# VHH binders against LysM domain-containing GPI-anchored protein 2 (LYM2), part 1

Scores and structures below are computed, not measured.

Target 1, 295 residues: LysM domain-containing GPI-anchored protein 2 (LYM2), of Arabidopsis thaliana (Mouse-ear cress) (o23006)
Amino acid sequence: QMTGNFNCSGSTSTCQSLVGYSSKNATTLRNIQTLFAVKNLRSILGANNLPLNTSRDQRVNPNQVVRVPIHCSCSNGTGVSNRDIEYTIKKDDILSFVATEIFGGLVTYEKISEVNKIPDPNKIEIGQKFWIPLPCSCDKLNGEDVVHYAHVVKLGSSLGEIAAQFGTDNTTLAQLNGIIGDSQLLADKPLDVPLKACSSSVRKDSLDAPLLLSNNSYVFTANNCVKCTCDALKNWTLSCQSSSEIKPSNWQTCPPFSQCDGALLNASCRQPRDCVYAGYSNQTIFTTASPACPD
Unless a header shows other numbers, all headers, positions and changes below count from the first letter of the chain; antibody chains are not in Kabat numbers.
ipSAE, averaged over its two directions, is called F for ESMFold2-Fast, E for ESMFold2 and O for OpenDDE. V2 adds 0.75 times the mean of E and O to 0.25 times the DockQ between the complexes of E and O.
Where letters were taken out, [cut] stands.
Atom coordinates printed by the task and the answers are left out, and those that the model quotes come from them; centres of patches stay.

## First folded at step 5 (VHH; from q18 with Y101E L102Y)

Design s2
Fold by OpenDDE, look of step 7:
Structure s2 (fold): chain B 295 residues (1-295), chain A 119 residues (1-119)
Amino acid sequence: as target 1 above (295 residues)
Amino acid sequence: DVQLVESGGGLVQPGGSLRLSCVASGFTFSNYWMGWVRQAPGKGLEWVSDIYSGGSTGYADSVKGRFAISRDNAKNTLYLQMNRLKPEDTAVYYCAKGSDEYVSPYDYAGQGTQVTVSS
């Protein structure tokens, strides 16, 4: 595959990533949730900055792109989605159809065959379950954390157009995907697009590290006790707040935020620094002084 | 509450072997993928290995071919067989529960067990 070289250089072995899913037919958020084995709808809602009370039955129009979060694991220089994303073969299914139509071109039938060790892709049976290896990456871009987004290339599009759409440049896209230029851009294939992430104060020893959010998205972390949002208009700084919007997981109750580490009053700032979310452990939510001075 | 209790760590010479165990409680163990992560001195958490509900496994390149992850759902126990240990493997090893959220692969970890590889 010439387009969509999702490489893992080893900077991060596991992370969250995004894929852009588009269906030729009308569908629902529920169907998308099921297809990609998303445990909680709010993960999809957050990735698309939709209200938390959005219905699972909300219609998704044909060719409408929905960003779907996935867990990425890096091995042998490549990133693939969680192995729990499986598709069950139905009557009259063809593996190529599953790849191109059901999963919107995010994966090839060859890759599905490879990872599932299918001897003959034409001899699949109803009821068989296959792992769907979606493309992803956890690599930093030029030393900076980015959210890798698998964008299915539209016919007639160019690197320049795609770059402009997602706030990067054609050179970066070309290099990231191991292609020279537009001549190697393949339609209906996934392209690795790096999305800028909000800066985070999350500790490297936190369970949710690295916490990567792209612009206009939100996520619940720290066992649902913390809601984080990313807004470019807020200086690309991750905003995390204590939340009671959803029931805590793994904990009976949300623990209080720890006392803020570091001096909030610093001579370098005219105003006291804010106390910001810094991750969590088994029983503790961490905080730290914001690196930025408040206005 | 979710609980993960690691055991099996210790001091071993280079080239030696250890077997870690993790006993899980407070959730339906069989419904979740599980993993091992480790933290070396001065470093962040590093993914080591994971095992999914269907039994499929993954390994970091640094441990591939040397480590083997397995699980016993009847015993709610996760294992990590570590062979041909290297000094670079020195770390606190944590058992980790697969996340229900897509913010990170794991959302809960145990207290950890120390593994030290030294001559």
Scores: ipSAE 0.445, ipTM 0.758, lowest interface PAE 1.2, mean pLDDT 91
Fold by ESMFold2, look of step 5:
Structure s2 (fold): chain B 295 residues (1-295), chain A 119 residues (1-119)
Amino acid sequence: as target 1 above (295 residues)
Amino acid sequence: DVQLVESGGGLVQPGGSLRLSCVASGFTFSNYWMGWVRQAPGKGLEWVSDIYSGGSTGYADSVKGRFAISRDNAKNTLYLQMNRLKPEDTAVYYCAKGSDEYVSPYDYAGQGTQVTVSS
């Protein structure tokens, strides 16, 4: 059972989401990368705003939270992680231990059993592989794009404390999760926390649309040719720049940014609008005039 | 030098069928989930279906029961069988490669094949 419902019934049926992982034992970024089947460590680094050169053997302390990005799919009104995340049963494993200790309480053994159609969760065999259905959502909140973050509630937490920590409020958290107040928070279980996303000018026909990034994170997009960052201190506006830090994936070389689409001169702005990243096709990286005025 | 080459689109009457194919090269096909996305005139990209290397599949609610995705890893080929086609299925259909990053589910798409359903 979990505190949040992770409802996923809106028009968007796939998206990127986040989970907050912690372990009672010390671990490494490498082990977390392997556990969540993350293809490139930089995905975890970006989600945690860590330098690109951070060692994969860097220690993660007990109970230290690492944000892990996941691919989310919605079906029958609920969001779960896609089938990339599997766990291979080891000696002495039981599903409840896997759910609670190995995956940090992000899933329940009931959900693992349900999606894998396991007839008896007490009779599993070493070497079996099970899909791990992490909770997520792609729904907008009050018409706004958000990054849904699965937060495992610490014992003694309140909605007010969680809201302050993540930049939201009690009413929003309660309504999103279908609860009334603190008495319904389940310790060591996930809560759906809507993180504000930086605004983006990405075109609706871009492969990375909508490009959703929460505060204090970065991502590489456009086949690793563009690095985008989200910083609340920069008016929640996605900042994207060309990058050569990583070899292009799918392209031989990074194409230049196109000429800016749209008028840069605007009478309501003190200075001309910036030309910003607007997505990509298979042949070009688009740019457009920013809706926000530079200060 | 990733390539995805779609084929099999065309004009068909409502209720008809089409079978789309996509030949992939320039990457290890079996290491990636693959999918079909479509773009109707004036709209953004819409996810249609995906398939993982182990054969697990997913479908958008709008096509579930009518479309069937499959793959042949030995031939680096992705397929979409489209049955009981409706006018709202009219779109350019793109073969899409699963993403190496979390920013999007797909990070490369082919040139697309046009599917037009009209009487």
Scores: ipSAE 0.572, ipTM 0.836, lowest interface PAE 1.9, mean pLDDT 88

## First folded at step 7 (VHH)

Design t2 (from s2 with Y102F)
Fold by OpenDDE, look of step 9:
Structure t2 (fold): chain B 295 residues (1-295), chain A 119 residues (1-119)
Amino acid sequence: as target 1 above (295 residues)
Amino acid sequence: DVQLVESGGGLVQPGGSLRLSCVASGFTFSNYWMGWVRQAPGKGLEWVSDIYSGGSTGYADSVKGRFAISRDNAKNTLYLQMNRLKPEDTAVYYCAKGSDEFVSPYDYAGQGTQVTVSS
């Protein structure tokens, strides 16, 4: 049953996830950034593979879907966005309207009420701030890393159509969401869609582990010193490069990549293996030999 | 540069208590949410708890009801009260700064403090 809750088993308690936001009215990237408490616009830009020089004032058309990254935490078998996403009640706001219209159906007023312990959802006051618990997950799918994407189901859509759109299958969608088929597919509700992620060599002890990136997206990691991109055309392998496009955070300057761990030359490969990003700690950026042989 | 310095770790018996502290510098502490993560031997990093600028808190299921996170913004200090400790709580505990990016919840961590729970 589509309850609006995404399953999270807790194997990975925290991760990044995505939600698909759509507004009935025209809006801007700035407004979306504010609504979802995204600190840096580039996070949204990366999730949608938009250039860094994209304007915050760029118009978003009605019903246009924008992918918004969120921090996911798993608790009690369910994944929810971090508590940094809050909504301040405005004049004449109705909690159901906030859920269905302002947040585009990504959450229900019941869930908002539950997590905020609101005794009466009809008795909200101007100026009150409520945590918005967006659905997410950190679970692997059949042992593989995926980016969980909250897709708000359109009226008249089918699991087959959605599966085709996002490169999965009906059975996977049904199982992931605990439904038996199209008969239980609910319009205007979030569906957990697993997006295939690029393979990563990031260490488990890295702060950015797991590094999950879906196709046609980019992200800055290692305090903005590394830019990673995911392209299915490149064998679903994460490509991470040193970057000076953004000022480093937490560091004065970007440290150089460390020497690769292990042998780059392997008898099994025609050419030496590439040195790839393996995570970071403190002031060190780690590297390792790519598991794949270069072409 | 950002600095996070953990303290308060040690050896305790099962059922015992510890209080960890983390002193932050190099950034506006009050503007960031903070957290604790831990790494047990042979395992990866595990989220333990977080506290937001507004004071709201979160806990991993494994520590709910036993651990309490708090902060003192005036002292740029993060705390973790650990009660009813179990052997499975044995790990290096790291103070972590909330990230402005969405690759990870945290973008910087301290050197860590060892917590060992053993009879």
Scores: ipSAE 0.765, ipTM 0.892, lowest interface PAE 0.6, mean pLDDT 93
Fold by ESMFold2, look of step 9:
Structure t2 (fold): chain B 295 residues (1-295), chain A 119 residues (1-119)
Amino acid sequence: as target 1 above (295 residues)
Amino acid sequence: DVQLVESGGGLVQPGGSLRLSCVASGFTFSNYWMGWVRQAPGKGLEWVSDIYSGGSTGYADSVKGRFAISRDNAKNTLYLQMNRLKPEDTAVYYCAKGSDEFVSPYDYAGQGTQVTVSS
């Protein structure tokens, strides 16, 4: 926790990661979208399970947490967030204010200074642009894919409370973050929280692999032609269906789903297996027989 | 429609060099980060390198110091200079367009160009 970096050294070199943002001042989804360089508001809406028609001017109350998805890559054993998250220095800014008040404690001023090679953090000028490195990770936990979530610890929290809140355990949180107990837990700093991901049938050679969603979230994938949801109440199984809600992004029209092999659908279950989303290429949306029997 | 066309692959001895090119059309190239992704036989996709619209670059640890990514926004072209090639670099290399959604870093890839490094 103390380094401001999450460990990221596994064989998965890029992934979707997640941060929990809050501000002590009221703000809007529009301002959060701009702050994190999110191209489409629906990425934030999906991460928070908000309706697609939610206004970008919707108020976000002080201390209300909004989950913001980020891209993560592993480099030299640590997570490196997408490099287009930048902040332009304004009148009266100092780096500690930017880190704590603007970015909600998700980053430290030391880390901003380090990655931007700032010679003197007290001598910054209006108009300078700095990359804001957010903590993230793509590592598996005990051989399983997880969504790494940067949780800013509230003063007075315990590992047990955080573990209960996010569906993990005290020992896992401590080991993942390199601490032994609550005495090393730092308030107002990010903690690496491994969120359980819904199981997915997406092929390893799909552009959206690994397709990692945590509980109560949705995404649009396959150029907006497929909507996937993750719901713990549906046995932690990713539910993906064709969608016309959003105009295709790189295709003129959505291609049809490929046909599942009927023999594979009928194998080893009392009812035929579902034909489920398995990823996409630049011209085809793939399907496969679900691993679970429908009964 | 979006189109990405890779070229420049081939057969090369270990220690050799190749330069890959990717010509893009159907989108505003300068608005997107671009990258190279590769697929070795029987394996999934592996990120190699990316370059942001502002010029910032990133590299997988396995290629850092050997590969150099660049772009020419006036020609809608992405490049990958590959030096000191190793047999483990053998793969189909795909040019990839940065995603508008965070579900994945890339949402479109070309047909790929084969790079084979063998003695």
Scores: ipSAE 0.561, ipTM 0.833, lowest interface PAE 2.4, mean pLDDT 89

Design t3 (from s2 with V103I)
Fold by OpenDDE, look of step 9:
Structure t3 (fold): chain B 295 residues (1-295), chain A 119 residues (1-119)
Amino acid sequence: as target 1 above (295 residues)
Amino acid sequence: DVQLVESGGGLVQPGGSLRLSCVASGFTFSNYWMGWVRQAPGKGLEWVSDIYSGGSTGYADSVKGRFAISRDNAKNTLYLQMNRLKPEDTAVYYCAKGSDEYISPYDYAGQGTQVTVSS
């Protein structure tokens, strides 16, 4: 049954996830950024593969879906967004309206009420701030890394159609969401959709582990010193490069990439393996030999 | 530059308690959420607890009811009270600064402090 809760087993307690936001009214990237408490617009831009110089005032049309990145935490078998997303009650707000219209059906008023311990959801006051618990997950799918995407189901859609749209299959969707088929598919509710992620050489002890990027997206990591991109056409391999596009955070200057171990020459490869990004810590950016032979 | 310096780790028996501290510098401490992560031998980084700028807290299931995170913004210090410690809590514990980016909840960590729980 689609409860609005995504399963999160806790194998990875924290990760990044995506939600698909759509508004019935025209809006802007700025408004979306504010609504979801995204500190840097580039996070939204990267999730949607938009140029870095995209304006905050760029119009978002009614019913246009924007992918919004969120931080996910697993608790009690369920994934939920961090407590940084809060909504302040305005004049004439109704909690159900906040859930279905303001947040585009990504959450229910019951869930908002539950996590905020609201005694009576009909007795909310102007100026009250509530945590918005968005659904997410950090679980692998059949041992493979995926980016969990909260897709709000459209009326009249089928599992097959959704699966085709996002490059999965109806059986996987059904199982992931605990439903038996289309008969249990609920419109205007979030569905957990697993997006295939690019393979990564990022170490388990890196601060950005796991580094999960879906197709046609980019992200800045290592305190803005590294830009990573995911492209299915590049054999689903994460591409990370040194970047000076953004001012470094936490560091005064970007440290150089560590030297790859001399094992770049593999007898099984005609050419030396590439040195690839392997994560970062404190003041060090790690590298490792690519698992694949260069073409 | 951002600096996070952990202290308070050590060797304790099962059922014992420790209090970890982390002193932050190089950024506006009060504006960021902070957290604790740990790394056990042979394992990756595991989230333990976090505290947001507004004071709300979160805990991993494995430490709920046993650990308590707090902060003193005037002292730029993060704390982790660990009670009823178990052998499986053995790890290097890191203080971590909340991230401004999407990738992970934290973008900087200290050098860590060793916590060993053993009879």
Scores: ipSAE 0.672, ipTM 0.850, lowest interface PAE 0.7, mean pLDDT 93
Fold by ESMFold2, look of step 9:
Structure t3 (fold): chain B 295 residues (1-295), chain A 119 residues (1-119)
Amino acid sequence: as target 1 above (295 residues)
Amino acid sequence: DVQLVESGGGLVQPGGSLRLSCVASGFTFSNYWMGWVRQAPGKGLEWVSDIYSGGSTGYADSVKGRFAISRDNAKNTLYLQMNRLKPEDTAVYYCAKGSDEYISPYDYAGQGTQVTVSS
């Protein structure tokens, strides 16, 4: 049973989403990376604003929350993680234990059974591999892009406390999750929490569109050639700069930032503008003048 | 260098069929999930379908039941069989490589092949 419904029925059908993972037992960033099939540790580091040189063997304390970015797909009105997150059944596993203890309550055994078409969920074999359908959403909130965060509700929580923690409000949380109030919050189950995203100039035809980051996180994009940071202290504006910290992933060398599309100075614009990152294609990194000129 | 080369697009009448192909090079094709994304005139990128290394497939609701994705790992080739085409399927179709990074599900796309569905 899930507290949130993770609606995913808007025009955007794939996106980057976020889950809050914790374990009852101590673990490491390495184990979390493996559990969520994250190819590069830096994805977890960026989501938690940790230095790039953080050891993968760094201890994660019991009940410490680590934010894990996931790829989200919408189908039939709901969002679930892409099929790149898979779990291999080990000795003594049962699906309910995998859902609650291994995945921290982010998923139910019923959902695992459903998406994997498991004939008998009480009979699984060591070595079987199952897709883990983590909850997510790509929907806008009131016409604005948000980072959907799957928050596992702690026992005794209220909507008001969760809203305060994540910078939203009780009414928004209740409406988004299709619940009336605190009596429908289920401990140890995920709730869809809309995190404010930094504004971005990324073009809709970029592979990293809409490039949504919440406060106090960073990401590498454009084949590791661009680092973007979201900081509320920078007026919630995504800050992206060229980077040589990481070797390019699909390019031999990083392309230069192009000249800005549109004039940085012009007679019609009523505010100063900068040349900012606007996305990429397989051949180039785009830039544009920002902020947009007022109409 | 990663390279994705799409082919098989063209002009077709509503209700018709097309088969797209994408030849990949510069990476170990069998290690990556692959997909098709499309761009209609004046619109952003729209996910169409994906296929994973183990052969599992997914489809956008708008194409489910009409399109079929497949891959031939020995030939480093991705396919999209498109049946019962509609005018709203008109777009440039891009072959896309699964991402090594968090930022998006795909991190490289080819130059695309045009599909036009009109009377």
Scores: ipSAE 0.571, ipTM 0.829, lowest interface PAE 1.8, mean pLDDT 87

## First folded at step 8 (VHH; from t1 with N31D)

Design u8
Fold by OpenDDE, look of step 8:
Structure u8 (fold): chain B 295 residues (1-295), chain A 119 residues (1-119)
Amino acid sequence: as target 1 above (295 residues)
Amino acid sequence: DVQLVESGGGLVQPGGSLRLSCVASGFTFSDYWMGWVRQAPGKGLEWVSDIYSGGSTGYADSVKGRFAISRDNAKNTLYLQMNRLKPEDTAVYYCAKGSDELVSPYDYAGQGTQVTVSS
């Protein structure tokens, strides 16, 4: 495995992933939003479980980590962010600086050069736009849904420490990243960290499938008509509710949730079931009875 | 209201070609990246290709070298040229609008057009 590449086997060709961004200098949520081409600030807010009324001008301190959601696509066994994240070369920019400092070590200049087919990374021009291929993955971990989080390794850290921090184990981290142990852990490079995700009942044919949320995060889906939250304290179950907190996109009005009351009354199910969000189509928000019961 | 209307699907023999079109309305087409997704029988949605506002393109590994995505912003139309079609390409193909949210790549899709590759 090449340094900075996350494995993406293609079982899921596209998904949401997270990157941990930190800047050596003070910055703002607005700046981060711009840097990562995040159209709506709420995406960042949700990933960090911040209130919706959080200011775009909120200061982010040096070395403070902000989780940034990205669209992930798998290609040739590797996951990369979509091409919507671009950087425009400025005066005196050096590609290596762009990679290590501007993007906080989440990407290498070599990878930038590769994906953009830059003949000479030292011959870049002001105004050139380059795709920034952030590392990500859509792979399940041992059959379980996870949110892949690109963690930039701090100097002096260990797999054990990182594992403990993020609720996994060093063996899993090592395997996921194709390294044997701490001796191969590289500082200032992104490490693929699997974050446990809340269970989701979203259908495979839904546009927001898979719906992956890590602990203490929220997201708006179904064209902003549904708010989903993930809380470990709630049995790692995705909680999705109709929301009017923001204007619907693509729809004039939010459609009602499909009814699943009939399914809830299935006598074959010996446990209480809830009607839960199951995705959406062009004009319909789907629901399903959960947990599933055998017929 | 956002509308995406696909056309161009049909029955074709293996090795054949089809060209899909998608006419978009209800939003500023040129401001969004667009894509094609498909759903084969019994399977979920699979990403096929995307094209960004700047013209850059991406392809799923399964269609690389065979499919070509393009757009005409003046006509609000998205295209997918499909060459060397395989039975595995059989699916309903959907035109999809780039998402404003980072939950999923796309937030709206058309009704789809059926592509069947069979001898």
Scores: ipSAE 0.786, ipTM 0.902, lowest interface PAE 0.6, mean pLDDT 93
Fold by ESMFold2, look of step 9:
Structure u8 (fold): chain B 295 residues (1-295), chain A 119 residues (1-119)
Amino acid sequence: as target 1 above (295 residues)
Amino acid sequence: DVQLVESGGGLVQPGGSLRLSCVASGFTFSDYWMGWVRQAPGKGLEWVSDIYSGGSTGYADSVKGRFAISRDNAKNTLYLQMNRLKPEDTAVYYCAKGSDELVSPYDYAGQGTQVTVSS
């Protein structure tokens, strides 16, 4: 059933997840950045494949969907979003209005009340701050990494239409969300949509593992020293290159890419291999030879 | 430069306890959530626990009820109390800084401290 919680119980216990946000009123990227406590606008820009120089005051039209990345962890079989996403109660707010109108239906008032242990949801006061728990997941699908995307279902949608829109299939959507078909598809509720992720050479011991990007998105990783892009037209293969566009966040200077072993690059495979980004840790940017030899 | 220095690891028997410490420098410690991640031999990184500036904590299901995270913002120090240790807790434990970017929950980790649980 569409409970508003996404299943999250796999061995990958933390990740980037994604929500689709829209508002009935015009807004700006600045307001969305503030609403979701996103420290750097470029995280939203990358998730929407927008240029780095896009203005914070760029208009977002009514009902226009903006993809917002969030941190996710698995706890007790359910995805738990970053606890920094808070809302301060304003004059005339009620919890249901906050859930449906302010947060675009991504969360229910019942869930807000539950996680904040609100004694009486009808007796909230101006100035109270509540954590806004967003649905998310880090689970693999059929053994492969995916980007879990919280899609708020529009009235009159079908699983087939949603599957076509996001490059998946009706059976997968139904099974992932614990429903049988369109009769159980609930309007104005979040549906867990598994977006295809570009293949990545990032090691599982990297701080940015799993590095999950869907089509037409980019991120800066390795303390802003590496830019990675996912493009279906490049055979769904993650493309990562060193970057000096943004000042390093935790390092004085960007470390060099480690050189691949010449023996690994000269393998007797029937296909050429490149030295590609493989993650980072301990002041080091890792590389590896890719693709793997077929053996 | 950001620096995280872990200590307190060692060899313990099953059922034993250890207390890990992590001293931070090069950033405003109190502005960031902090966490512990671990790597068992041949495995990837596994999230263990985190703690926010205000003291809210989270734990992986595998350690709930056995581990306790805490922080001392005045000393720029993060702690992990590990009780009722099991052989499957054997790993290198890393202190990790909360990320400003949304690509990952942590964007810097120390060199780690080895915890080995063996008879």
Scores: ipSAE 0.610, ipTM 0.842, lowest interface PAE 1.6, mean pLDDT 88

